# Ledger of designs, part 1: VHH binders against Protein BPS1, chloroplastic (BPS1)

No score or structure here was measured in a lab: all are predicted.

Target 1, 306 residues: Protein BPS1, chloroplastic (BPS1), of Arabidopsis thaliana (Mouse-ear cress) (q9lmm6)
Amino acid sequence: ASSISKLVPKEKSDILTVSWMKQAMESLCETHNGIKTLITDLELPVSDWEDKWVDVYLDISVKLLDLCNAFSSELTRLNQGHLLLQFALHNLEANSPQNLSKAQSSLDSWKQHIVSKNPRIENCRAILSSLVQTLNLPKVKNSAKGKVLMRALYGVKVKTLYISGVFAAAFSGSSQNLMYLTVSNELPWAQSFMEVQNTMNAEIKNIFLSDGLTVLKELEAVASGVKKLYPAIQQGSIDPISLQPLKDSVTELSNGIDLVSKEVDCFFKILLSGRDTLLENLRSMGASTLQATSPKKAAGKNYRGF
Unless a header shows other numbers, all headers, positions and changes below count from the first letter of the chain; antibody chains aren't numbered by Kabat.
F, E and O are the ipSAE of ESMFold2-Fast, ESMFold2 and OpenDDE, as the mean of both directions, binder to target and target to binder. V2 is 0.75 times the mean of E and O plus 0.25 times the DockQ between their complexes.
Where letters were taken out, [cut] stands.
The coordinates of atoms that the task and the answers printed are left out; those that the model quotes come from them. Centres of patches stay.

## First folded at step 6 (VHH)

Design s1 (from i5 with T97R; framework vhh_7sr4_2)
Fold by ESMFold2-Fast, scan of step 6:
Structure s1 (fold): chain B 306 residues (1-306), chain A 118 residues (1-118)
Amino acid sequence: as target 1 above (306 residues)
Amino acid sequence: EVKLVESGGGLVQPGGSLRLSCAASGFTFSNYAMGWYRQTPGKQRDLVADISSGGSTKYGDSVKGRFTISRDNTKNTVYLQMNSLKPEDTAVYYCARDFIGWELYDYWGQGTQVTVSS
């Protein structure tokens, strides 16, 4: 359970940051790669698999792909805001009345863009609620391999649901997406997870009580920097020294978003690969055949070859 | 580490009242739901009452309307006010930490004896 305790940052205010999100998503990638490896290593005959067991993995993986798509959509939307910030900074550097007017318009557009709702993120709550409804530890009595796999899938689902809930809360600006998961006590990591969940949820709720444009630390740093510049823009004169903190914050946010986006894309790829691994284990027929073309191919090959 | 200490048990006559207290330490009390369970020798533990971190309450059917669970987050204490006590309420009462809300108890106190008799 060393990986579970690593989700709690040393500074509690760092929980809702793009830096934490990058680390959390990287952790999910590691966890889901473990499942992919486990499925491959078990090489279970199809006859040993229960319908519910197969359905559990295939159903959750599709829903997780939908969550990844929602998160990628929001990261793309936030990155579109970066272009408005770049345009504003360029015009602020020129420091003429015309350029300051363009900068203000761009910053106003950026603020409107950041507070707008993303329907993909709004839909995350429905997906998460659907996933939590199926959160149970199935009983497997006839397969030692099945017991190992089902316990691993349960743990992965718990971790994935919790982290996804934090992502949805961060992107939506609503703590209603936070998970309060009940975990089976028969699992050795149950107590550690529950302690992490309660510690993090308390700190996240405190962050939501703070006044700001957003709950993401790096994004709020940019918003604060923009707010500080408005009086100078209105006065028609920008001190170059006052631009550097905003430039630094914009760069930090952009780099952070790129890193999170890369990890979300990696997670998406791992989910697809995991599904392929499971389906290959279920097929595992030693031969592939083309049903749609088999009559024509047989006839053509026989004519040419014989 | 996590410690739950019950107090307030004792002997009381039928129709009387008792107030149990559970002092908690070693964790952030306000983040956890808390519960009271009771056990009579030779019987399994029964839920008496549970209170969520947000103050929502749940009661066992046998005590509903007679017992009230409450909490004081500034004192890290959960309480059980027991009114209209019956001989059937005689049991060892345990305070427990409910991790998320309902029915997952990971730490238990040592218990406090409540005896209802003349």
Scores: ipSAE 0.000, ipTM 0.114, lowest interface PAE 14.7, mean pLDDT 78

Design s10 (from i5 with F99W; framework vhh_7sr4_2)
Fold by ESMFold2-Fast, scan of step 6:
Structure s10 (fold): chain B 306 residues (1-306), chain A 118 residues (1-118)
Amino acid sequence: as target 1 above (306 residues)
Amino acid sequence: EVKLVESGGGLVQPGGSLRLSCAASGFTFSNYAMGWYRQTPGKQRDLVADISSGGSTKYGDSVKGRFTISRDNTKNTVYLQMNSLKPEDTAVYYCATDWIGWELYDYWGQGTQVTVSS
């Protein structure tokens, strides 16, 4: 009775990781590119869309761009912390009292930096709540292609909103950003999604119960490594070999953040491109609508011609 | 028009084999994940197997080692080879495609009946 989902990692410890975030965001990029392919395959040009389908896309795209900006802001902030860690590691290697003092100061600054609040991330809850209000499966009358498209767009909204909620929870350190979405039971995948959401949210909540500095696995590994160094710093002697695990954790975190940043940037560009395409089609529809006054002239011509 | 048409179901003895086919049309088949699900009366649909656009496969625990999913992108067809069939495999088998790439299946065929009995 259980569905297999690639969104749910086999190891529970992998749920709130930079590695998972990279995979999830990459999946969103694939999903949103897939919608363009689906529109082409259905032979349903945007000019044939109902106004409400265009409104659905434009409304969510602006809010999703705001979420991407918030996520990019946090990833940049975490990357700034990497510089503090590198400075600390450099001073720990020098292993003099003056350098160990500089290292400790840098590590203290890093800890303060990591626990500080990002106002853009704090705003994510308001954006997510607004997006939940738009989570409706539109009724499409007399268009089989339109029904397929609207059901696909609804599924994309569900996936995007849930993944964005996990990102907001991870970056804010608050489980209040986790989504508890109800989906239309009209869709055959509704139960599978509910099972994925329940499984993921249960484990995420368990991680939030930990006494860690952060809920992100790779970031917490760095924090744990830093904490273990304080006794050695106080003793005034650092074994260079004992620094390697922290160096490895710092490198893993940095590489992970860079990969997530790349995927967030990709997603932002896809959203911006999609929005620009719809706006261009709206301009084309506006020109066509102005030319739709042509029937009045055509009617007059017919009365004169016949 | 998007269509998924299943075939190859039927009555078979325990220990026998069947090969199900799903012919897809109305979309660029090679770009999307395909899956097989099954449903018995009074129960919800269970994942049997799925295959990504890149060829990666997953199987339900009850069919691992007995069933094989495959696809032919030149024929726009996904297959389910079912070996060592058991009475418990009796169900209506559905073909599905995953437009959103999240193992959530968006479009379903009408199904084909598989009955395993003596």
Scores: ipSAE 0.257, ipTM 0.634, lowest interface PAE 4.0, mean pLDDT 82

Design s11 (from i5 with F99L; framework vhh_7sr4_2)
Fold by ESMFold2-Fast, scan of step 6:
Structure s11 (fold): chain B 306 residues (1-306), chain A 118 residues (1-118)
Amino acid sequence: as target 1 above (306 residues)
Amino acid sequence: EVKLVESGGGLVQPGGSLRLSCAASGFTFSNYAMGWYRQTPGKQRDLVADISSGGSTKYGDSVKGRFTISRDNTKNTVYLQMNSLKPEDTAVYYCATDLIGWELYDYWGQGTQVTVSS
């Protein structure tokens, strides 16, 4: 279908980008908000859910919160690198021997920083593997509304797992984090998803075979710009106009990271709010009491007193 | 309840223009992507254009440069401006929202007929 095909950018070079990540995470936020609307539209309150559905939701949501924390950690780490780039650019503009030396030192520190590993991102593989092991389409009997909801939740889990796998691959610099999900053939979107997954994964693997410091397009553009400056720094001759392309790339990367970070934070808040609502509803149902004036009916047909 | 109501269709000569509107209710419109699809008898529905909650747009190759999708979050309405219309644009045009994504549980309007004929 055309909706699923939106995951594949028109240009293959746009597949591993912070721009794509922003759009994908925004899509997940819309998807999870849509579940709330669907539950309301189906008139299927939490009190009517089977205990196993509640357990599945709670288990999935806590693991997704852990993924969000890992992604936020990496976005913060990349933003720390932005400060090194800003310091370097400021010193390059000053164009004195001392300032050029400081700029080179800062760029070397930045290169070391972006190559370093983030343990939280490394741990994403375990979380994703755990989620994949529980990926199944539940059989629902005697509830047409429950069948619709569980099929929708299954699709949401497939979408979330695949997109999260791409994030983990991009941030870790390892294609081993790519998901190869098997989807139930009962679902009309199953074949379209498999085609998109195969197309995306093939191109992602191809990008990983390319020579570069990183696999993220905007980050690699900055790395390429930095590499081109080293000869000029060594010669002690920096043309301010020649710095503009790097400044533009740095700004684009910074803005992109900020937008992705905002969407990850939004997703985290949606997941947390959903958990809080579920838990509060479960607690409130246990505490329900009857009051003398609450029933719509008359007090009773027999008013014998007291 | 979620409802989508299309309007603005009609008969137009080749080279003419039409503006379609879709009024949405029953959900927080500003949070969701909206799309326009079209269908001719005996064919499946094709994506014409879509617009994300953030305002980014995508167009089908056959309409790019001729059609413009836009939204007004204060009016809960999505629009499709159709310029330089061709006979092959003749179809029933549907407004849709994919609340969950991947056509998992789409909401569709009843459609509005566009006929481009001399």
Scores: ipSAE 0.168, ipTM 0.525, lowest interface PAE 3.6, mean pLDDT 82

Design s12 (from i5 with G101D; framework vhh_7sr4_2)
Fold by ESMFold2-Fast, scan of step 6:
Structure s12 (fold): chain B 306 residues (1-306), chain A 118 residues (1-118)
Amino acid sequence: as target 1 above (306 residues)
Amino acid sequence: EVKLVESGGGLVQPGGSLRLSCAASGFTFSNYAMGWYRQTPGKQRDLVADISSGGSTKYGDSVKGRFTISRDNTKNTVYLQMNSLKPEDTAVYYCATDFIDWELYDYWGQGTQVTVSS
């Protein structure tokens, strides 16, 4: 079992949950911190990287930051929906004709809110497609340490792309964002990854075939609870005990969204820190190069006799 | 050079106990999550327990309450205390990090054999 095998929950119904998303994003944070530690431990400074690897890393990192911003945008949008649900529940508890009317209006607004498209999430497909085009295992000719690093970076990129694709699919409600990545067979984890990808993708497709308003388990539980209340609201009578399942679902969703949001913010900070470290190392390299070009080299050549 | 060396395995009667150790070198141990995995012939390796850099632990369902994973960052060592051993615990036990093993290449140690038989 590998870290990637931990992504497959024991219960298939736990796939496409905010709980799973929190765990998956936490796993990405650990993975990206691990690569930073590996770079340090191998004593392979950024100055030893080929210029093209630096440019590729900067391009990849900005695209990953854009994905994080899209995900944060969607989590914020879902949190705005939570406020509508809290207002509706407050009015349902008051259980007067005026309050029931306010509750119905709020629930109608919430339904419109959750089915509306987020342009930033829709843009994720273009970003992911661009990142997939750069997914190649680099060949490193002259460095055993460089080979270790490049293979590690490839594995990190595979994991990051797959998890990001699942997030984009979940938030967009579209299987178009789901990744079908091909991994080099020379890597010992290739078979394990392919098994995880096949198992997860099969179950995700089954969830997309369901007739729900959303594919996220906790969000769909809230949507189902809301749907069950409409007849009672129209009849003008709400049993307070019958509100508890919806209250529980709303709380579970809210707590889950907060935890996922915290992990996405953590991942964003890790990416930004890595980018800043790279840029600072490039500035340090420039200063060292300027100091290395000295009058002593010119003087030595000029003093050579005939 | 990254290296993981497992020790502490052996033959034990059902209900017995063993303590496995994994000495790590070649990387900043305290920054990595560490795990114990086991493999029986003809089957894939299964996660037994893991411990994060911060000390958070997770266990496989079959070993919860019987096994305890711990780490000593000053000695670069991860441990697995195995109590109430059962015949089905018979396997080769490996330690690994989540990053070095499956996402890099075969940085498994050579493993340590645990046999539980009457």
Scores: ipSAE 0.000, ipTM 0.282, lowest interface PAE 12.1, mean pLDDT 79

Design s13 (from i5 with G101S; framework vhh_7sr4_2)
Fold by ESMFold2-Fast, scan of step 6:
Structure s13 (fold): chain B 306 residues (1-306), chain A 118 residues (1-118)
Amino acid sequence: as target 1 above (306 residues)
Amino acid sequence: EVKLVESGGGLVQPGGSLRLSCAASGFTFSNYAMGWYRQTPGKQRDLVADISSGGSTKYGDSVKGRFTISRDNTKNTVYLQMNSLKPEDTAVYYCATDFISWELYDYWGQGTQVTVSS
């Protein structure tokens, strides 16, 4: 009846890539900015929201900020690994026994670094589980606008949870972070979402079963390139031309990570801006309900006269 | 209040044409993607066509080349021009909007019946 086709890339092998992650995060930024537009268009300022609508928004935004911090932490960690790769490549180019020894040490450190666990990413499982437990479509009886908003917020939460689960699975290397969301049958898109979720999850699990150091395509390309260099390092002879494919893979990974980092930062700013707007409107609501704000009379009295 | 009101449905002979209209109110129409879906009793709703706020269009495989979706932001209306109608096009046609920009059209009108019969 509808499509979420932008979540499913044309090539199945492109599902777990930093390129896909960049596009998925951009999609979340669009969706969350769309809620701000919808609130304005429905003329439902945040100060007029019911407690149940505020709870939905606050539950989503607070925990999503924590997820963004975890994702940024992992992207920073991967960038630290990039420095190890750059140091190794520099030493491989020098092609002396001392420099080849330094290169191998750096590549071994990089391999250890990539397979090590990030506690913040491990914590994502608890955050996602908590969000799933609160995934409910609120009841709205007397407001057509409120019903539209609550249904939109529910859809936003479903989309955000699913994409965040994929990010957590990719960064942790564990399928336990992958979401299997059950959505309200009251929504006409429920079946279409379930079908896409099942298709994506089947392919993601298949990727987890493949041989490799990581599940991210660009990162695995670098790992493969590193493996190819070990025999040459052991022989004490490196052909400078043979380093180019690894240099290209390293550059592609670095650029991809930077783009994902920028989108995660963008998403964080959107969430923070939304919370700042809520806080400011709640302050304004307090002033209007507890104390009237009067026009500034000093200037008028000074210049008007009686 | 948010409303989507479909019109233009009816009975038509095979090979005929109909133009469906959907008048939107209660939100800023120009900001949102609009779509047409259809449903036959006992079957799931199918995407017929959709149009983004920017004017990009998509069509279901069974209607490509025969149907055209368009929008008039001045009138807050989305249209579906249906040509070369077939008996298989018989369905209730629903206007829908995508408030969450996920291609999951989550707000629907009441529908308009299209019957293609000799």
Scores: ipSAE 0.295, ipTM 0.675, lowest interface PAE 3.8, mean pLDDT 81

Design s14 (from i5 with G101A; framework vhh_7sr4_2)
Fold by ESMFold2-Fast, scan of step 6:
Structure s14 (fold): chain B 306 residues (1-306), chain A 118 residues (1-118)
Amino acid sequence: as target 1 above (306 residues)
Amino acid sequence: EVKLVESGGGLVQPGGSLRLSCAASGFTFSNYAMGWYRQTPGKQRDLVADISSGGSTKYGDSVKGRFTISRDNTKNTVYLQMNSLKPEDTAVYYCATDFIAWELYDYWGQGTQVTVSS
């Protein structure tokens, strides 16, 4: 069971928005918390996992942490642009030749800042490509509980990769970061996921064909507002009433970025907590191994082979 | 779509040499470790040799000094040079990549038969 269909906004224009990104990241936090509950409900001890699966989980989780760090870096960079916008708005309100000159300079700096590339976001493509190549539904023999867990983990991985791909595409301004994931038809949610992926990707491609400064709706609204003010700045007078739409757009963008940042931080903490719990359990198994090395008790241990 | 295609197997006399090739497609070859494994009937697959993305190599004890693994990232190909072949080397040889997957068999090649006999 999955809330995957909730990822498709009712209005097509809402697909590449910081509002959607907040909702999508919140959904990932819920999904990863849900898997922890499932592990508890199935009563599967970590010692029943093969050593290679533990290593695989640790490698996947560190790559997801790297993605979170890249996304946080970009959100911080966009927030630095907010300071340039605030400085520009302050100078536009003063409406003197000196202040209008400062405002224009600040807006020019903001435009340059927004179109600049973030190397951490560019690295997301390599991380995502690596994670996609690991997207397999494992075959689990002799365990009904293990089969349920492995199928759940596969679904979580699909959802995480798809949403991360959309984030990378939005932040990089490149449609080449969009995921085209293939999932097994044997999974009950496979059709719903394919429908979401097809609907979202079709509309995202349309947005990328648009002749804008950015693909993020709220950021593009600010860019459009800035563009409309340039003739008035050049004429040397600003109508205070004409500044309100830009102020509203700037506030909406800033609030949206803050909310997305909080959800990315939440996801990062969930991933760290999962890693800490697994490593703690591995340390506990190491201590128990001392008893298992006794010749009479050596048979039947699950963690020999490290 | 991940695909591995092994070639170069055949019948050879003891003391002979063979060079196996594995052509890879559908993934970023240069980012992953590649390995050669072999399987005799009724036995599990055993590691023969592996090579990391950086070129570091590892060999099974039975083949050290006789076999050499190498890769060509430009051609997306991994090779196994087999010298001083023994009857014990008779097996189906498989190419595999080490993705972050819990079942390596999902990304095994079809294999190539090596037979060492007089």
Scores: ipSAE 0.000, ipTM 0.095, lowest interface PAE 17.2, mean pLDDT 77

Design s15 (from i5 with G101N; framework vhh_7sr4_2)
Fold by ESMFold2-Fast, scan of step 6:
Structure s15 (fold): chain B 306 residues (1-306), chain A 118 residues (1-118)
Amino acid sequence: as target 1 above (306 residues)
Amino acid sequence: EVKLVESGGGLVQPGGSLRLSCAASGFTFSNYAMGWYRQTPGKQRDLVADISSGGSTKYGDSVKGRFTISRDNTKNTVYLQMNSLKPEDTAVYYCATDFINWELYDYWGQGTQVTVSS
């Protein structure tokens, strides 16, 4: 079973890594699939949900899809930098004045590319603030099954918001997106979550205070490797052995970004599927409170809701 | 109704054994991880052991080699076999399930008292 406590790595240096982001996003996919299983096990069909729960879910899900799109946009942008790094490495191996000049130009372009702002990531702050406003544990009076479901959904929302905030902070290079969530004291995991949040946030803020081009460990390793080669490039002579650590760091970064991208895509598909299933259930019920706006969707099943 | 009912606690002498049982109902037991936690007065709850839906087990450092967690999906029951009991094992033991794949369980049983004393 995935654990909120497992989000705190044993090594503090593993916080704000592409490796951690892959694991965190993977845990969100597991969590959201678990809700689908719980709804089925409780035999609590969407028709038994209060209208306000449906509306809140639809609003939350579209905002989470927007966050996934922003994250995918940033991962794609970072992958574009990989081509600049590969071109630079190819030219560094040739070790001629013309090729070293091309390598330097490519590395300078990569640095500019990495520090550039992504408008979609900047918009994440507004989306996260809106989602925090909807963080509320509803009171369920007449359904033991509904109480279990609503408590589970609240926990999922807390976890999703916190992890999304960390992603937004990492990608934006700003701690402004970092979440400080207050959890209902009636939940037995409330204190444990607050302790995890406090521990992670303290270390993340510490990383933001450190000097560096980026806050992501694997990306900073590449930046550091580039910086170490700069004097040799200027002097017109490159030792081939000194290129291997940078080549290794570039490969590690590329592989890590691809893995995170795959998990973000998986999460997007889970959210989209859940949303489509809920909308199909509502259409089958003939609810007149629904708007007739039908975007692209996959086929859903009536018995499968949230 | 989702329901967890613990049993098997009691008073035992140091070096003795107890077997705790947790009967689950109201959900598809075989699909979820189950765990045992314990709490002593004035301290936070500690993980004793957990078992995944697939049967993979994890134990707290203080109980490894002495306690064994197991499950019977036919009976919707999780067990904790406690051997070589020590006075420091005295606690209320809780059964829990993880519906959201979160180790911080959102549903707990009522607990069963285990007291180890001479």
Scores: ipSAE 0.011, ipTM 0.421, lowest interface PAE 8.9, mean pLDDT 80

Design s16 (from i5 with G101P; framework vhh_7sr4_2)
Fold by ESMFold2-Fast, scan of step 6:
Structure s16 (fold): chain B 306 residues (1-306), chain A 118 residues (1-118)
Amino acid sequence: as target 1 above (306 residues)
Amino acid sequence: EVKLVESGGGLVQPGGSLRLSCAASGFTFSNYAMGWYRQTPGKQRDLVADISSGGSTKYGDSVKGRFTISRDNTKNTVYLQMNSLKPEDTAVYYCATDFIPWELYDYWGQGTQVTVSS
């Protein structure tokens, strides 16, 4: 069993890392797959859901898909920087004045690329604010199975919102995306979640106060490695051995970004599959859903006539 | 493996007292809330008392003022001191830990029977 407390790294500096992000996103994938299993085990038909709950689910899921798209966009943007780093490293190894000049230009372009804002990440704040407004524990009476499901869905939403907020904060470089969620105290895990949230948020704020180009540890390690090489580049000579730490940091960052990207893609597919399953269940349930798309509905319109 | 083992149940006369203990293993006990629940046959489990990792306590309305929950982090044990016991307190008492419900694991002990009768 994985509890939310397993998301708190033993080393505080590891909270804003691509390694942690991979683990957190993997945890969300497992959580959402668990809900599919619970719905099946409870044998709670979608036909028993109020129309408003279906609409709320579809609205929430499309917003989560938009967040996944924003995160994938940022991961792709950061990975595009890898080509600039590889070109720079190639030129640094050649160690001629012309090649060092090309390396410097490439590293300057990479630095500019990394500090550029991504409009999709900037839009995450509006999406998260909209999602937090829908964070309510529904009152379910006269259904023990419905109460279990609604409590589980509430917990999933709390976890999803918190982790998404950390991702948005990390990618935007702004603590404004960091979530401060209030959880219903009637739930036995409420205290544990609040303690995790408070611990994580305090440490994230401290990272935001430190000097650096970025708050992501692996990305900042590359930036720091680049900074340490500038004097040698300016002097016109590079010791090949001094390039190894930067090469290692670049490889670690690239591999980390790829792993996070795979987990975000996995989460996107789980969300999309959930939506498709719900829509297919709605379609299979009723003549009214079929009637809404039938020739009868279209019969009153003549799109081929004047 | 999370393991919770309850003890201290038994038969007691109305007005008597019992102390339940729950020995926990397989997790970092001091980081989690612990609770006591009770169940009579054919009914769902009801909250008796819980205690946060920080020591804050909450009680069910029917036991408030009569029962006291406490914890000993050195021994990985949570206790329930039951005073002024009534026949309606007769139930199986379960120890539980505060794990995330959406992870779909059952973190209950086996339970200990408390019977209050003459």
Scores: ipSAE 0.000, ipTM 0.141, lowest interface PAE 11.3, mean pLDDT 77

Design s18 (from i5 with E103S; framework vhh_7sr4_2)
Fold by ESMFold2-Fast, scan of step 6:
Structure s18 (fold): chain B 306 residues (1-306), chain A 118 residues (1-118)
Amino acid sequence: as target 1 above (306 residues)
Amino acid sequence: EVKLVESGGGLVQPGGSLRLSCAASGFTFSNYAMGWYRQTPGKQRDLVADISSGGSTKYGDSVKGRFTISRDNTKNTVYLQMNSLKPEDTAVYYCATDFIGWSLYDYWGQGTQVTVSS
């Protein structure tokens, strides 16, 4: 069996969860750190890369940073909704007509907040489409080490694009962000990946067809808990014991969002570090070239007559 | 250069045992997961067993309890101990490494033939 199947949870209902997203983003961090280790192990330092490879990496990394920024903005937006939920729960516990009215207003505001669109997330579709166009397996004829590295980088691109597409679909509430990637049959893992992609995408599309406020399991659990309280709020009586499941769901969602946010920040820092290392190597090479041709100090020059 | 060299294959009678070895070179062996796959002519490769850099193991359902994967980082070698061999275990066995950490096993050895017959 392919261990790519680890992306498919045992329970189909666990596919679109903040728990899965935390694990998926954590695996991207590990994968991108692994490429740095592989480059070192194969003795193919980035400073020896051709200019075209450097430009491609810089373009791809900027687009991935933009995706991370979009994901972080959505996680921040969802976390802002947490304050409305906390205020509502506080007022529900007070269980007076005045407090129940405040709670209902807060829950209504939360519902509107959750269904509102995030322009950064909507822009993810364009970014992902652009990145898909860069997905190709380079031919390497005379370098065994280069062939190993290029095939590994291709696999990393496939993994990154697919997981990013799932994040974009989950956050946008739109299946249009789901990736349907085709990979070369020359790769031994091509069929296994296609099978996992097809299984995951089929289940994700089923979730999108279901009735609900959102497609994220933990967020939908909160929404369902809120929905169950409306009749009691309208009738002016709340059983304090009936609030515990909602409190638990709210805590689970908040903790999950925090963990996903930390992993997205980690991935952003890994990408930024890799980009900065490349740019520093380019600056070092430029300084050496300049010194070889015409060395001079340029900073703070003042050409005034005496 | 990156190399994976399998050895230990051969002909064995049903119920017998074989130990396969895979010697790795050209990369930092201890950093990567290693796997054993097998292939019968006309069929796709099946995962037999894998072992992470940390030593965690996974086995294909048909070999659980009979095969054991292990690694020796001082020798840059991964092993597959095969016990209670059956005719259906007859295949070419491939050693592979997973540079991506996604169990893609993107680099393979040349393979070693295992034949289980009387």
Scores: ipSAE 0.182, ipTM 0.600, lowest interface PAE 5.1, mean pLDDT 81

